# VHH binders against A-type ATP synthase subunit C (atpC), part 21

Target 1, 342 residues: A-type ATP synthase subunit C (atpC), of Archaeoglobus fulgidus (o29103)
Amino acid sequence: MITMIYKGNRAAWAYIVARTKVMKSRLLKPEDFRKLLNMEFDEIVRYIGETEYKKEIDELGYKFTGPRLLDHALYANLARTYRKLIEVSFGASKFLIMKYLEKWDVWNIINIIRGKMANVQPEVVDDILVPAGERDMDFWKTLLVKDIEEIVKSFEGTPYYEPLSKIGSEDMSKIEDGLYKVYYRELLKLNPSDFAMKLFLDFIKMEIDIRNVKTLLRLKAEDATPDEIMECTIPGGYELTEEELRKLAAMPIDEMIKALEGYWFWNDVQIEGKEVAAVEIEFDKVWIKTISKRASNYPLSILPVLQYIVLKKVEVDNLRVLGWGKYYGLPSEEIERQMVIL

## First folded at step 4 (VHH)

Design Q14 (from q09 with D59S L107W T110F; framework vhh_7aqx_2)
Fold by ESMFold2-Fast, scan of step 4:
Structure Q14 (fold): chain B 342 residues (1-342), chain A 125 residues (1-125)
Amino acid sequence: as target 1 above (342 residues)
Amino acid sequence: QVQLQESGGGLVQAGGSLRLSCTTSGFTFSSYAFSWFRQAPGEEREFVGAISRSGGSTSYADSVKGRFTISRDNAKNTFYLQMNSLKTEDTAVYYCAAKYTWGSYKWSPFEYDYWGQGTQVTVSS
């Protein structure tokens, strides 16, 4: 049955790619973000109200003000955009888009639990939920009224239960890593039966490599043990296999960095003299550049679609950091250091 | 288990000072970044200030800049919020928070791994 889903033609891929190209053209440019960094919070909201977010800002501007209006508009638009991609896709493209967007189930689980821990009102948590994964908004709203123990029990019988059962005994960051391990493990079970699936799986494995190199550098900077590093890394990377990760984790940081120079993601990255957080942003930039080059090389494939999905999320992340940073009156250079601007 | 416990709250007159402490246990203190949030009646948790894991960087909400100072003492597994020139609008429950990340602090309550139970600060006119 899966084989039938992947039986598409070049014309079908051309259609979804053409739709995606139009959507991508509506993303904010680097120059837009530089302009926004010179604006105050109210000016930013007005600027965003003249963009693709106009519908969401207009619909809720009468009810919400401040950063909450911005959060709601950004995530509601993100959900509508992802839903639109699913709606206009079919066959192999729809299957792969839906599989990739299951990542948002993990996003929703983590934010509901973290919101409970921070005593955030359910209505505010609702503002950042993105029902783009396997479960619909009715499911997520049901979890908002449950306590943490009830939420965990709601996932009994699913692969998410094992990491969630550790809430209270493990750092929430480790539980989040466990949930993403489930997501990636399930994706990597897909059969590379055709070229579209192979491109998708290579993309996923490369995404895992970027996540893992950031984790390695962060934990090694703090002298974490090899076992601690392995617990926080995700197996199944493109070049960072479990075997390679164990070798790297056992090395002193200087030796590890020299070994990492041989990996695909090391090209054009500068780490000398940078704080770990800045190095992580550099790897996010490497990933976006790599996606762009691969999408250019395979223009009638899933890659331009995945490129758009990633760039749209980066835009939402940048706008949220910008909005909250300006609302709290943080210096522009401090806000800019948290943003991925290419 | 990991615990964060606030202390030092209370009633103070406008123009006065208070020092809040957050004592932690159950994890490696030096591996965490720390923040203070506050919540006034009927409001959501608002960012007050943050200190990086290394202690080399601090950040404050504009409403408290120049009046509040965040600091950390790794030897005591404790971090502090020194509040000077208190105003009636500073009245809130103050919460300490910790996150297991390196470098940059965060202003979002969704970024934190652990929270204290809160301590009441009341500033009278």
Scores: ipSAE 0.607, ipTM 0.820, lowest interface PAE 2.2, mean pLDDT 87

Design Q15 (from q09 with D59K L107Y T110M; framework vhh_7aqx_2)
Fold by ESMFold2-Fast, scan of step 4:
Structure Q15 (fold): chain B 342 residues (1-342), chain A 125 residues (1-125)
Amino acid sequence: as target 1 above (342 residues)
Amino acid sequence: QVQLQESGGGLVQAGGSLRLSCTTSGFTFSSYAFSWFRQAPGEEREFVGAISRSGGSTKYADSVKGRFTISRDNAKNTFYLQMNSLKTEDTAVYYCAAKYTWGSYKYSPMEYDYWGQGTQVTVSS
């Protein structure tokens, strides 16, 4: 199976890329989001009910209302969409798609534990779970009825056990960072022998860089210590390696920003006059533009597929921000500042 | 052990004011962002207001803008919700919540690290 993965051919990539282009064509466009920003919450639900989210809005609308209906429908659709992508893939493409989507196992672990801590009803957590990773929905449903100690024990023998064993002695934010570090560490063990694997690994390393630069800027603006920054950053980035991160974390924010000007993600970022949260969104836009450019340069590869996976997640995030913001009466311009609209 | 404790709730007539306090222990207060949520009878927990780690940024639900003010006092390890011009629709159990990272601005109860046990606010007509 490994040998087959490293020998992936043009015909295999052409098929999954073609399927992905059709799916990508159904994503909401910037003009759709601008229309939604002029709508009230109920109008937004009706509008979304006329799109790819129709099935989930119809099925969940009978038992949920308000922003909860949107969250449940959006994540249920995301799960169905990612599962469909896995089911129509094969060989090397299926392997890499499945490895990337293992990130959703981390998402599910975090949400189940946070739901327990916040005394949220299991039904609310159930519908936002995304069984697109290594484990199926039956596994996740068994965790919803367990307490935190039993959930942690369920991961004994997996690489997730070590960070989960620290629940109760460390902050939950550090546990979450530990779980994502496990995910990225495992991905970076893949051998870059084939060009397809090299493209995949470079994509993962660049994704880590974007996550790390956002973390650096946010935590430095909040006067976090170098040790706190290092605990929240992920090693193995494309240019923001562990050593570079240690060096940057020790700098005053003004020196750090000057040093960051030399990195690949800096040239296209619009930071002047923006608060930290807005700057983070600008880096998300840089990432999407970079993915799009690279996918165009390597159109018969995993990159168009990863581009779709990322854009679909961004769409779900934008709709969540919109739904929660509109329901709670935030001004449209304030909601728009939180959205990644290209 | 991390603990968040609400106080200042009670019964008040419409048009009145209340100040809620959330006293914290077991973590470095200055490293956290804070929020208030409320849960009306028969409804889910909803966002009310939030304040960043530095105190330089605040966010409010539209229904409470101009009436409620969130603030923090790092010296006292306490943050507050000043509620003015109270309406019967403000009747709910109010919860304080804490999160380590601020950049996400998500208004879901699922986004928070720590929760208080809640304090009842009843606004009579």
Scores: ipSAE 0.247, ipTM 0.629, lowest interface PAE 4.2, mean pLDDT 85

Design Q16 (from q09 with D59Y K106R L107M S108E T110F; framework vhh_7aqx_2)
Fold by ESMFold2-Fast, scan of step 4:
Structure Q16 (fold): chain B 342 residues (1-342), chain A 125 residues (1-125)
Amino acid sequence: as target 1 above (342 residues)
Amino acid sequence: QVQLQESGGGLVQAGGSLRLSCTTSGFTFSSYAFSWFRQAPGEEREFVGAISRSGGSTYYADSVKGRFTISRDNAKNTFYLQMNSLKTEDTAVYYCAAKYTWGSYRMEPFEYDYWGQGTQVTVSS
């Protein structure tokens, strides 16, 4: 597609950053999560029902109960929030925000197909779809009434068709990795024509590095082959190039960990004595801290906007962990281990 | 091809015990998290219990806590549901399920990649 973007000046960035700062101020703080961690499920629902999630909890309460209600309300609010951010943006900021949020098209494809494979009622899937990407809700609703073969055909002529054509011959998790690989590959085709684009692309490459180091550690712990690891990693990282990933994947885990210490994302991470899930959370914390530092260094840029988008998703993820964990009666200590609290 | 096969279902009296097994093939067992679901006549399929990939975390529905135990045996590519102090309300078709997705916190059926065919458990009074 032919895309013309407006190259906004610093005053234009000041506007969207100011709007984003207001939205960021409405996010739950670390002390709020510590307070929630001491609540039981019903108390959490009441607490969240008095926040910006009230609208979605009220609207979905007739269809769902328990942790499913909370889960669906969180995603519905996420969709509304991201659409609002797009609506108040313009020019270069709108273009970059929309490109980043195309990730949610992948989320929608995955959930619709998994729902069809599990023969789940369309209503259960409909409310967690996030139409913040390239396609609107009308498009996604048409897929909910189609079979898997027709859904795959709906993406013919798009770069998503190739991984989707492997449904039936590969596990869905491998297809999901393929779809995210397409998303990142398409983003990396953007021309670094100005400073705003360069900041955006550096952010994307760093996000790829965080995803790749988590994938590398997870699959290495599962004794996956180097070829299996390479199939699940994404090329084009900031420091984890395809060449570097191939070298790391071939190493014994101890040697690999030692080699990883030289990379930008390893600073101040603690991995000794932690299971893979806890290590992945440490890298999520490193990423959030890195985004914060870079956004502070470039305060009139796309970075504060991307910081908000990431932090909003982290909040939704934390609340989902709290909701499901508390509903099933897990100890607060176990739930906290799965949360990203900074 | 991926297969999940349940065994150990049957008729048992209230207060009795039963152990369900789910034998798997066609994937790397150690890379998957496992769950048991059940569906009573006229009701929706509901979550019963789950075990993480590492086996370090287990989750149970309130209705079965303290009575049921989920476990896994990576060497045998099999996972189990030990059902103690059975009640008539436990009568259902029991399904085993497997998921690869690490980041999923939902115990919803569509989070699971593979399913068994189900095994009937009937608890008489």
Scores: ipSAE 0.292, ipTM 0.668, lowest interface PAE 4.1, mean pLDDT 85

Design Q17 (from q09 with F27R D59Y T110F; framework vhh_7aqx_2)
Fold by ESMFold2-Fast, scan of step 4:
Structure Q17 (fold): chain B 342 residues (1-342), chain A 125 residues (1-125)
Amino acid sequence: as target 1 above (342 residues)
Amino acid sequence: QVQLQESGGGLVQAGGSLRLSCTTSGRTFSSYAFSWFRQAPGEEREFVGAISRSGGSTYYADSVKGRFTISRDNAKNTFYLQMNSLKTEDTAVYYCAAKYTWGSYKLSPFEYDYWGQGTQVTVSS
């Protein structure tokens, strides 16, 4: 046997990128979201029932109604789509996709605990669980019937145990930040030994920067202390390193914003006249545009695959915002303000 | 670090009015958006109304629009739900909730950061 799959193999990357392009072609376009914004809730469900979500809506429609049907169908489709992407991947691509998708274990942990704290029924939390990470749905369903103390014990021996052990002595928002810090720290331990790994790690560091600038702006608007800001931000960003964050956190907000103008993510952001929440959406748009540009520059790499993973989540988030917003009778303008539409 | 405490619940006759209060402690009150949820026995916790951080925007479930008003008083670290033209269907435990950011998909109960203990509202016919 002469040929082997390795991290730099162009044929291997061409295959997974080609499969990803087919999946990407089935995503809703900006024009589809504009049509949906003019629809009422029942029309939205019918429209989505004629898309890639048809299987889930058909299978779950007899069992669920209202926004619960949408949440369950959207997240079930998301899990199926991500699992299919893992299934058709191999070698270096499979490894990196699986590492990135471990983020969904953090999503599931957070939502189960928040559901317990809010006394939400387990079946409602089940609507938004995504078994796309390391653990399967049987594991997550087992946690739905446990109390918080038992859930924490279920993660003994994992990196997630330490932040979870602080439940009861720390705010839940700090626990959530702690879980994401663990996720990113584990990813950043990967050896940048080849070009594929370097592209992946740069992507992760830039994702951290986007998260950190949103956190910094939110907490500064709340008059948070520098120490509190450092507790909530993630080390290891592309330009927002721990040292840079400490300097920015100590600045008055006006001085901080002026300093941020020099960072890679600021040049493309549309911030004029926007409140902090709207500015956060603009940073999500900057991130999507940046991913798109980098994926175009490295078309036979992990980047087009990560682009699809991000865009698929953005689509699910947008559809969920539409569903809940229309169900509660919110104006289309208010719903659109929470959506990431390019 | 936000603690929420409801007050103002009780028994009221259909067509009457009741004002619920939610007093907060901990982090800066003005930094949070606030919501009211309610839960009838055997039912799921449902959204009632929300007020933005600035107080410039208010949102209501269709079932309470025109009857309920949400407001906030930053000086008292308290926000309110004024309930008018009460119906027997409004009978529930009412919960106040707080979150930093606001958004329509964040009207789901499990996406809130802080919750009160709940206050019973009973509307008799």
Scores: ipSAE 0.307, ipTM 0.661, lowest interface PAE 4.7, mean pLDDT 85

Design Q18 (from q09 with F27R S31R D59N T110L; framework vhh_7aqx_2)
Fold by ESMFold2-Fast, scan of step 4:
Structure Q18 (fold): chain B 342 residues (1-342), chain A 125 residues (1-125)
Amino acid sequence: as target 1 above (342 residues)
Amino acid sequence: QVQLQESGGGLVQAGGSLRLSCTTSGRTFSRYAFSWFRQAPGEEREFVGAISRSGGSTNYADSVKGRFTISRDNAKNTFYLQMNSLKTEDTAVYYCAAKYTWGSYKLSPLEYDYWGQGTQVTVSS
C-alpha cells in the first residue's frame, strides 16, 4: 500500500479529499435503489426530494411534473455538485478536475443534436444539459435555437468539427464515438510531469480500456469486420492498445474471449450466459471496483475525487432509468436490468 | 445512413384497429432496436413501445399494454405497431425511432439516432 501526497502541497490534496469524502457519504446506497424499485413514480420523486436533490426538487416542482421534473433536478444537481468540486479545489486538483469534466461538452453536443433530430422542444433538451466543461450555459442555450448546420459551424476551429462535419453521411453512433475519441485524444496529450499527472493519465487509459472491451464484445457479437471495430474503439488504452485491439478484432469471438482473460479488467467479470447489454454492465461494475481499490491505495491523490465524480454520474444514470421506467410502467425486473448496482 | 418512413395512419372510430408501418433504408436494419413515440397537440413526445434488435424482447407504456403490439420483419426492413381497441386519447402524431443498441431500451426521445417524419392517427368517438 502506498500513500502518495502531491509534492509541494499536502494541504491541497488532504482538503479536497476530505470534502469529497463528505460528498461521497451522501450518495444513495444499493439498498436505497432496491427500495426505489418497489416505489411508484410519485413516491420516487418524494423520496429523492428528501435527499441531496431537495434543493432542485423544491425549486423546480412548481414548474415541472413527470420525467421532466426528475431529469431537470438530477442534471441541475449534477452541475451544481461538479461546480462545487471545482470551486473548493486548488492548483493541480482544480486543473485535473476541470480537464476530466470537459467530457460533459461531448454530452451537451450529442444531446442538442439528437434533440434537433427528434424535433424535441429546446426546453426538454435544456433539462439535461450540464455546463461542467469548457463552455458555459449561455453558449449551450445559444445552440438550442440554431439548426444542425449552424451548430456544426459553431465548432469550426475546434477538434470537434471533424466528427461533426460527418453528420448526415455517417451514423450518429459513429459521430458520438468520434466526439469521445477527440475528448480522450486531447486528454492523453497532457504531460506526465509528476506522480499526480501519471495517476490521472493511468485512470483515463483504464477508463478507455473499459469502453474498448464493451465496444469489442458488442461489435463481435454483431459479426462486425475488424475495420469496423477499429473505427469504433479509442486508441491509447492502458492494456488495450491499438496493436492489441487489431489482434483481438481479427479473432473469432471464442478465441478473443480466451485472450481477454489475461487483461486487468477480466478478474471479477461474469459473462457466462449473459446478453451483451448485461456483460457491458458487468464491466461497468469492474471499473467501479477498480477505481475504489486504487483510490484506497492512493488516498491523498486525485483518485478519490475521480471516484466520487464517477459514482455521482452512476447514481444520476440509475435514477434516470428508474424514473423514466416507472413513469411508463415498465416491470421492475426490466428497469433493474438497466441499472448499475453493486 | 438510416432513413425512417411511417405509413398506415388515418382516421378511425373508437374501438377500431389500425396498423402502422415504419420502413427503413440502409444496410444495417438488423443492428438497430426500434421504438414508437407519439405526440398529442400541445404535449411532448411520449414513449409507446419498443422492440429489441433480436426481436426477443418488447416493452410498452402502461397506457397501451394489452392493446398495442410491436413487431419487426428484417427481410422487409420494416417494423410495425398494431393498434387495437383504440381510444380517443390515442389521437396523436406517431413517430418511429431507431437506436443502435444491443438490448437496452431508451425511453427518452433524446437517446435515439434516427426519426421518421410522423404519421397522424385520429380516433373519433
Scores: ipSAE 0.594, ipTM 0.814, lowest interface PAE 2.3, mean pLDDT 87

Design Q19 (from q09 with S57R D59Y T110F; framework vhh_7aqx_2)
Fold by ESMFold2-Fast, scan of step 4:
Structure Q19 (fold): chain B 342 residues (1-342), chain A 125 residues (1-125)
Amino acid sequence: as target 1 above (342 residues)
Amino acid sequence: QVQLQESGGGLVQAGGSLRLSCTTSGFTFSSYAFSWFRQAPGEEREFVGAISRSGGRTYYADSVKGRFTISRDNAKNTFYLQMNSLKTEDTAVYYCAAKYTWGSYKLSPFEYDYWGQGTQVTVSS
């Protein structure tokens, strides 16, 4: 901690962390989500309209209603928030923030394709696009008017082309995994030249481990072959390296679970008696707790910034689950089961 | 090639019943959660009901709860929507949808991997 060296100067990291701390203070608390779970849909919209989302709800309320208003407002606020974070950052912090947020290009690609497969109007897909990655909204809007073949061709010459070329011959889940694999592979090419870069890369590798343990458990429950599992996992994790993944994939599920107990992400996980969906949420909670602890240990670094980015996305996901669930009249207990509340 | 094909739609009088079927091919049926959506003319596509990957959980929009039942038959690679006590407001094109997930449901249409072409249900007075 005291001997820590990071890219840029201490004052530069203090600035972006201070800005991020102000933004983090405006996030909804676990208490707020528990209050929202006791509200009906219209009450939730009014409550959110008096929070950080007021601007988007006020601006979009004349055009949209119901859960579509919430989806549009939530993702518009997310995009504005992420763009604001990029705008107030500079040097090493701006570079790392922009690199991390490139994952939203994958989000936009997959949702545009799913929208085409669902035969929904382009304007409806536009509601959930987040132009926080490398490409701007003008680029994404040009894709909304294209068919799937034209969309795939638009990525020719990029690393995303190979997984996209398999649309129609591979399951969509494998294509999505392939796109995220490209994203993480590109990030792992970054040179760990200083402590800031090492902290960033360790964060990315740990995020990969969380994704991989979920994938291992899913595919093992499906009796997938070791080769099928390896196709869907992402190499370069913190402890789940390609070698470790191959060993685990070859084990029967009971032996695999026992072996996983030795990994960093397993210590506080309670999986006994839980459905797989609940186990995945348990790993999401472990990840959030791990991020919080590491950000606390390295408070003048990229980690508090990445913590905010992750927590903001979790908040949007929770509000979306809440909004859609309440709008359709699902029981509060079922809605809460799909939320990550910490 | 992945396909979802609806059947069982048609014209029915208010108070009547219809059973919709969605037959699937080209993927591992047991690994998917399934949902029904509907779209009335001039309206957005809306959630009707969902069944989890395990079949242990079912979810319904409040407007159809108690009248509609979703079920799945893994041996036949088919899932169903039993519609009872039909109302004129139930008139819509009904779509079946599939999501590769270990979770229970997705309520937003944009989160689904595969869709059927739709089947018309018309409820007359």
Scores: ipSAE 0.414, ipTM 0.747, lowest interface PAE 3.9, mean pLDDT 86

Design Q20 (from q09 with S57Y D59K T110F; framework vhh_7aqx_2)
Fold by ESMFold2-Fast, scan of step 4:
Structure Q20 (fold): chain B 342 residues (1-342), chain A 125 residues (1-125)
Amino acid sequence: as target 1 above (342 residues)
Amino acid sequence: QVQLQESGGGLVQAGGSLRLSCTTSGFTFSSYAFSWFRQAPGEEREFVGAISRSGGYTKYADSVKGRFTISRDNAKNTFYLQMNSLKTEDTAVYYCAAKYTWGSYKLSPFEYDYWGQGTQVTVSS
């Protein structure tokens, strides 16, 4: 018999888990995505307009059309959903949810800067902002009217300043990697003081492993050097520690793949004959299955909450791939290959 | 400094052809994937076509598939968009874009590292 409770009060976790379970029940099922793959773009918008996205589709449908309507509606709903989760949480659960959702501050920074670089109108950037971290929408809207130098200065005194200071001297993609590296580094500084913190930190380390194995395989396929691979990977993984990554990066690709078969994330993965994007999708599927199993094993913990947060993001990602793919007339088979459907 | 400069735009009759070029400088050309985007009056920037870092694969929007061809010349630090059977709906400002990547292209304009200033293509009936 296992009890997975914070400070010995099972009721504290039962409440937020119960709220999360209701929210999870409203997610689209794999069967819904298969139906959507047989629809044209306008049919998809109508279908989504009868789901949990109804409020956003209805509110934005007269202002926006095409894939822009979907982007705005999906990210607005994501932000509202995550804010609702924070609002109904308390104590340790609220702290951990807020720490995890700080990832969306990184998302907002990246998209505002890339929008400025692409000379995209501020209104278009506003479509995809997710104010789910500590900073609210008023903060992000203030950045939309600033130039890049002023935006960088706004992060002076934060851990994000160092990567942002390299704008103009490094590729934006490398700066983006640096910002996510900062996010994970800050999370890993949290003290594993109790069982709830240990579960949270193990989850974060496993998420890093999934990100790292995708990076390792992609870069190896493109004949990247070990130093280039190490620059793009995140230290502090569950099994893909900096030391393990350095060993793997130095191996020829065939030896590396055989070595990877011994890691927790390799079970039932097939990579032969698949392009890099398809291999990345396989590891995303492994991650979702692993989260589901662990959340089932620790049902009165942070894990069911993190499971919902991840599944909601996967749903938004799938709907965006579907919407943009259908709008550009990509074959359904090609769209499906880019989606994470279990 | 990094520079991407489009050329080859202009006025053309429907059914005609144009070849756009994007000449680049200031970075290692072979380390980048490249894409073309276009923006019609009153519309947002939309994806047109892409070529991978290795040059091993290309992708196109359905509206241009079979009519447009993207290619790259690493020796000249230049990539191209060959536009055949032009339609009035192809009228737009065409932008070239570059992304430092070890893998595939991106469909979103928000994921590119460098942009050209655009070249106007006008297709008359």
Scores: ipSAE 0.189, ipTM 0.653, lowest interface PAE 5.7, mean pLDDT 86

Design Q21 (from q09 with S54Y D59Y K106R T110F; framework vhh_7aqx_2)
Fold by ESMFold2-Fast, scan of step 4:
Structure Q21 (fold): chain B 342 residues (1-342), chain A 125 residues (1-125)
Amino acid sequence: as target 1 above (342 residues)
Amino acid sequence: QVQLQESGGGLVQAGGSLRLSCTTSGFTFSSYAFSWFRQAPGEEREFVGAISRYGGSTYYADSVKGRFTISRDNAKNTFYLQMNSLKTEDTAVYYCAAKYTWGSYRLSPFEYDYWGQGTQVTVSS
């Protein structure tokens, strides 16, 4: 069944790639972000209200104001855009897009549970939920009114149940890592039966590498033990496999950095003189550049679609950082340091 | 199980100093970025300062930069806001907040996982 799902003709890939290129052309350019960094909060809202976010800004503007309007509009637009991408896809492309976007179910589970544990009002959690995965907003709103025990029971029969059953006995950070490990483990079980699946799986493994190198560098900077590092990393990376991570985690940070120079993600990174947080942003930039290059090399494949999905999320993240930073009067230089602009 | 508890607030004369503490329990302290927010009478909650997950980066609102310093002590599961050269406009309820993040602190208050109950700071003229 999996093999049949992944079989597709070049005309089918040409269609979804063409739709994706149109959507990608509507993303904000680096020049737009540089312009926005020189604007005050009110100017930013007006600027965004004349972009692809116009529909959401207009529809929500009478209910919300300030940074909350931006949060609602950006996440609503993100969900609508991802759902539209699924709706215009079919066959192998639809299957792979849906599998990738299932990570948003993990995002929603984590934020609802964290909100419950911290006694945060359901309305605050609702502001950041993204119903772009397997389940719709009606499902997530149902969970917002349940207690933690009932929420955990709602996932019985799914692979997410096992890590969720440990809530109360393990730190929430370990539960969160466990949920993402499940997500990636399930994706990596997919059969590499054809070229489309192979490209998808290589993409996922490379995404894991970026996550793992950021984790490794951060935790080493904090003098974490090798065992602590291994608990926070995801197995199945492209080059940062479990075995490689064990070797690197045991090294002093200087030796580890030298060893990392041989890995695919190191060639384009600028780390000298940067704090760990800035280095992590540099790896996000390396990932975006790598996706772009690979999508250009395989233009009739899932890669241009995944490129768009990643770039759209980066844009939403940048706009949220910009909006809240400007609202609170942070200097443009401080805001820019947290943005991924290429 | 998870708790954030502010302390160190009170009444102080303009030009004076106060040190706020936020003691935490029920989660892995080193895995979180921390921030301080404040809410003046009749106004909305605003950002004051933040410290990143690893503690190497700090961020401040323009209104407090150069006067306030945020720091963390992982061994004590506590983070601080040192407030110097206090002004009457610094009068507010101060809240500590915690966010799990893979890198830099996020600035949106709606992205915070945990919040303290607040501590009053009153600066008299």
Scores: ipSAE 0.150, ipTM 0.586, lowest interface PAE 5.6, mean pLDDT 84

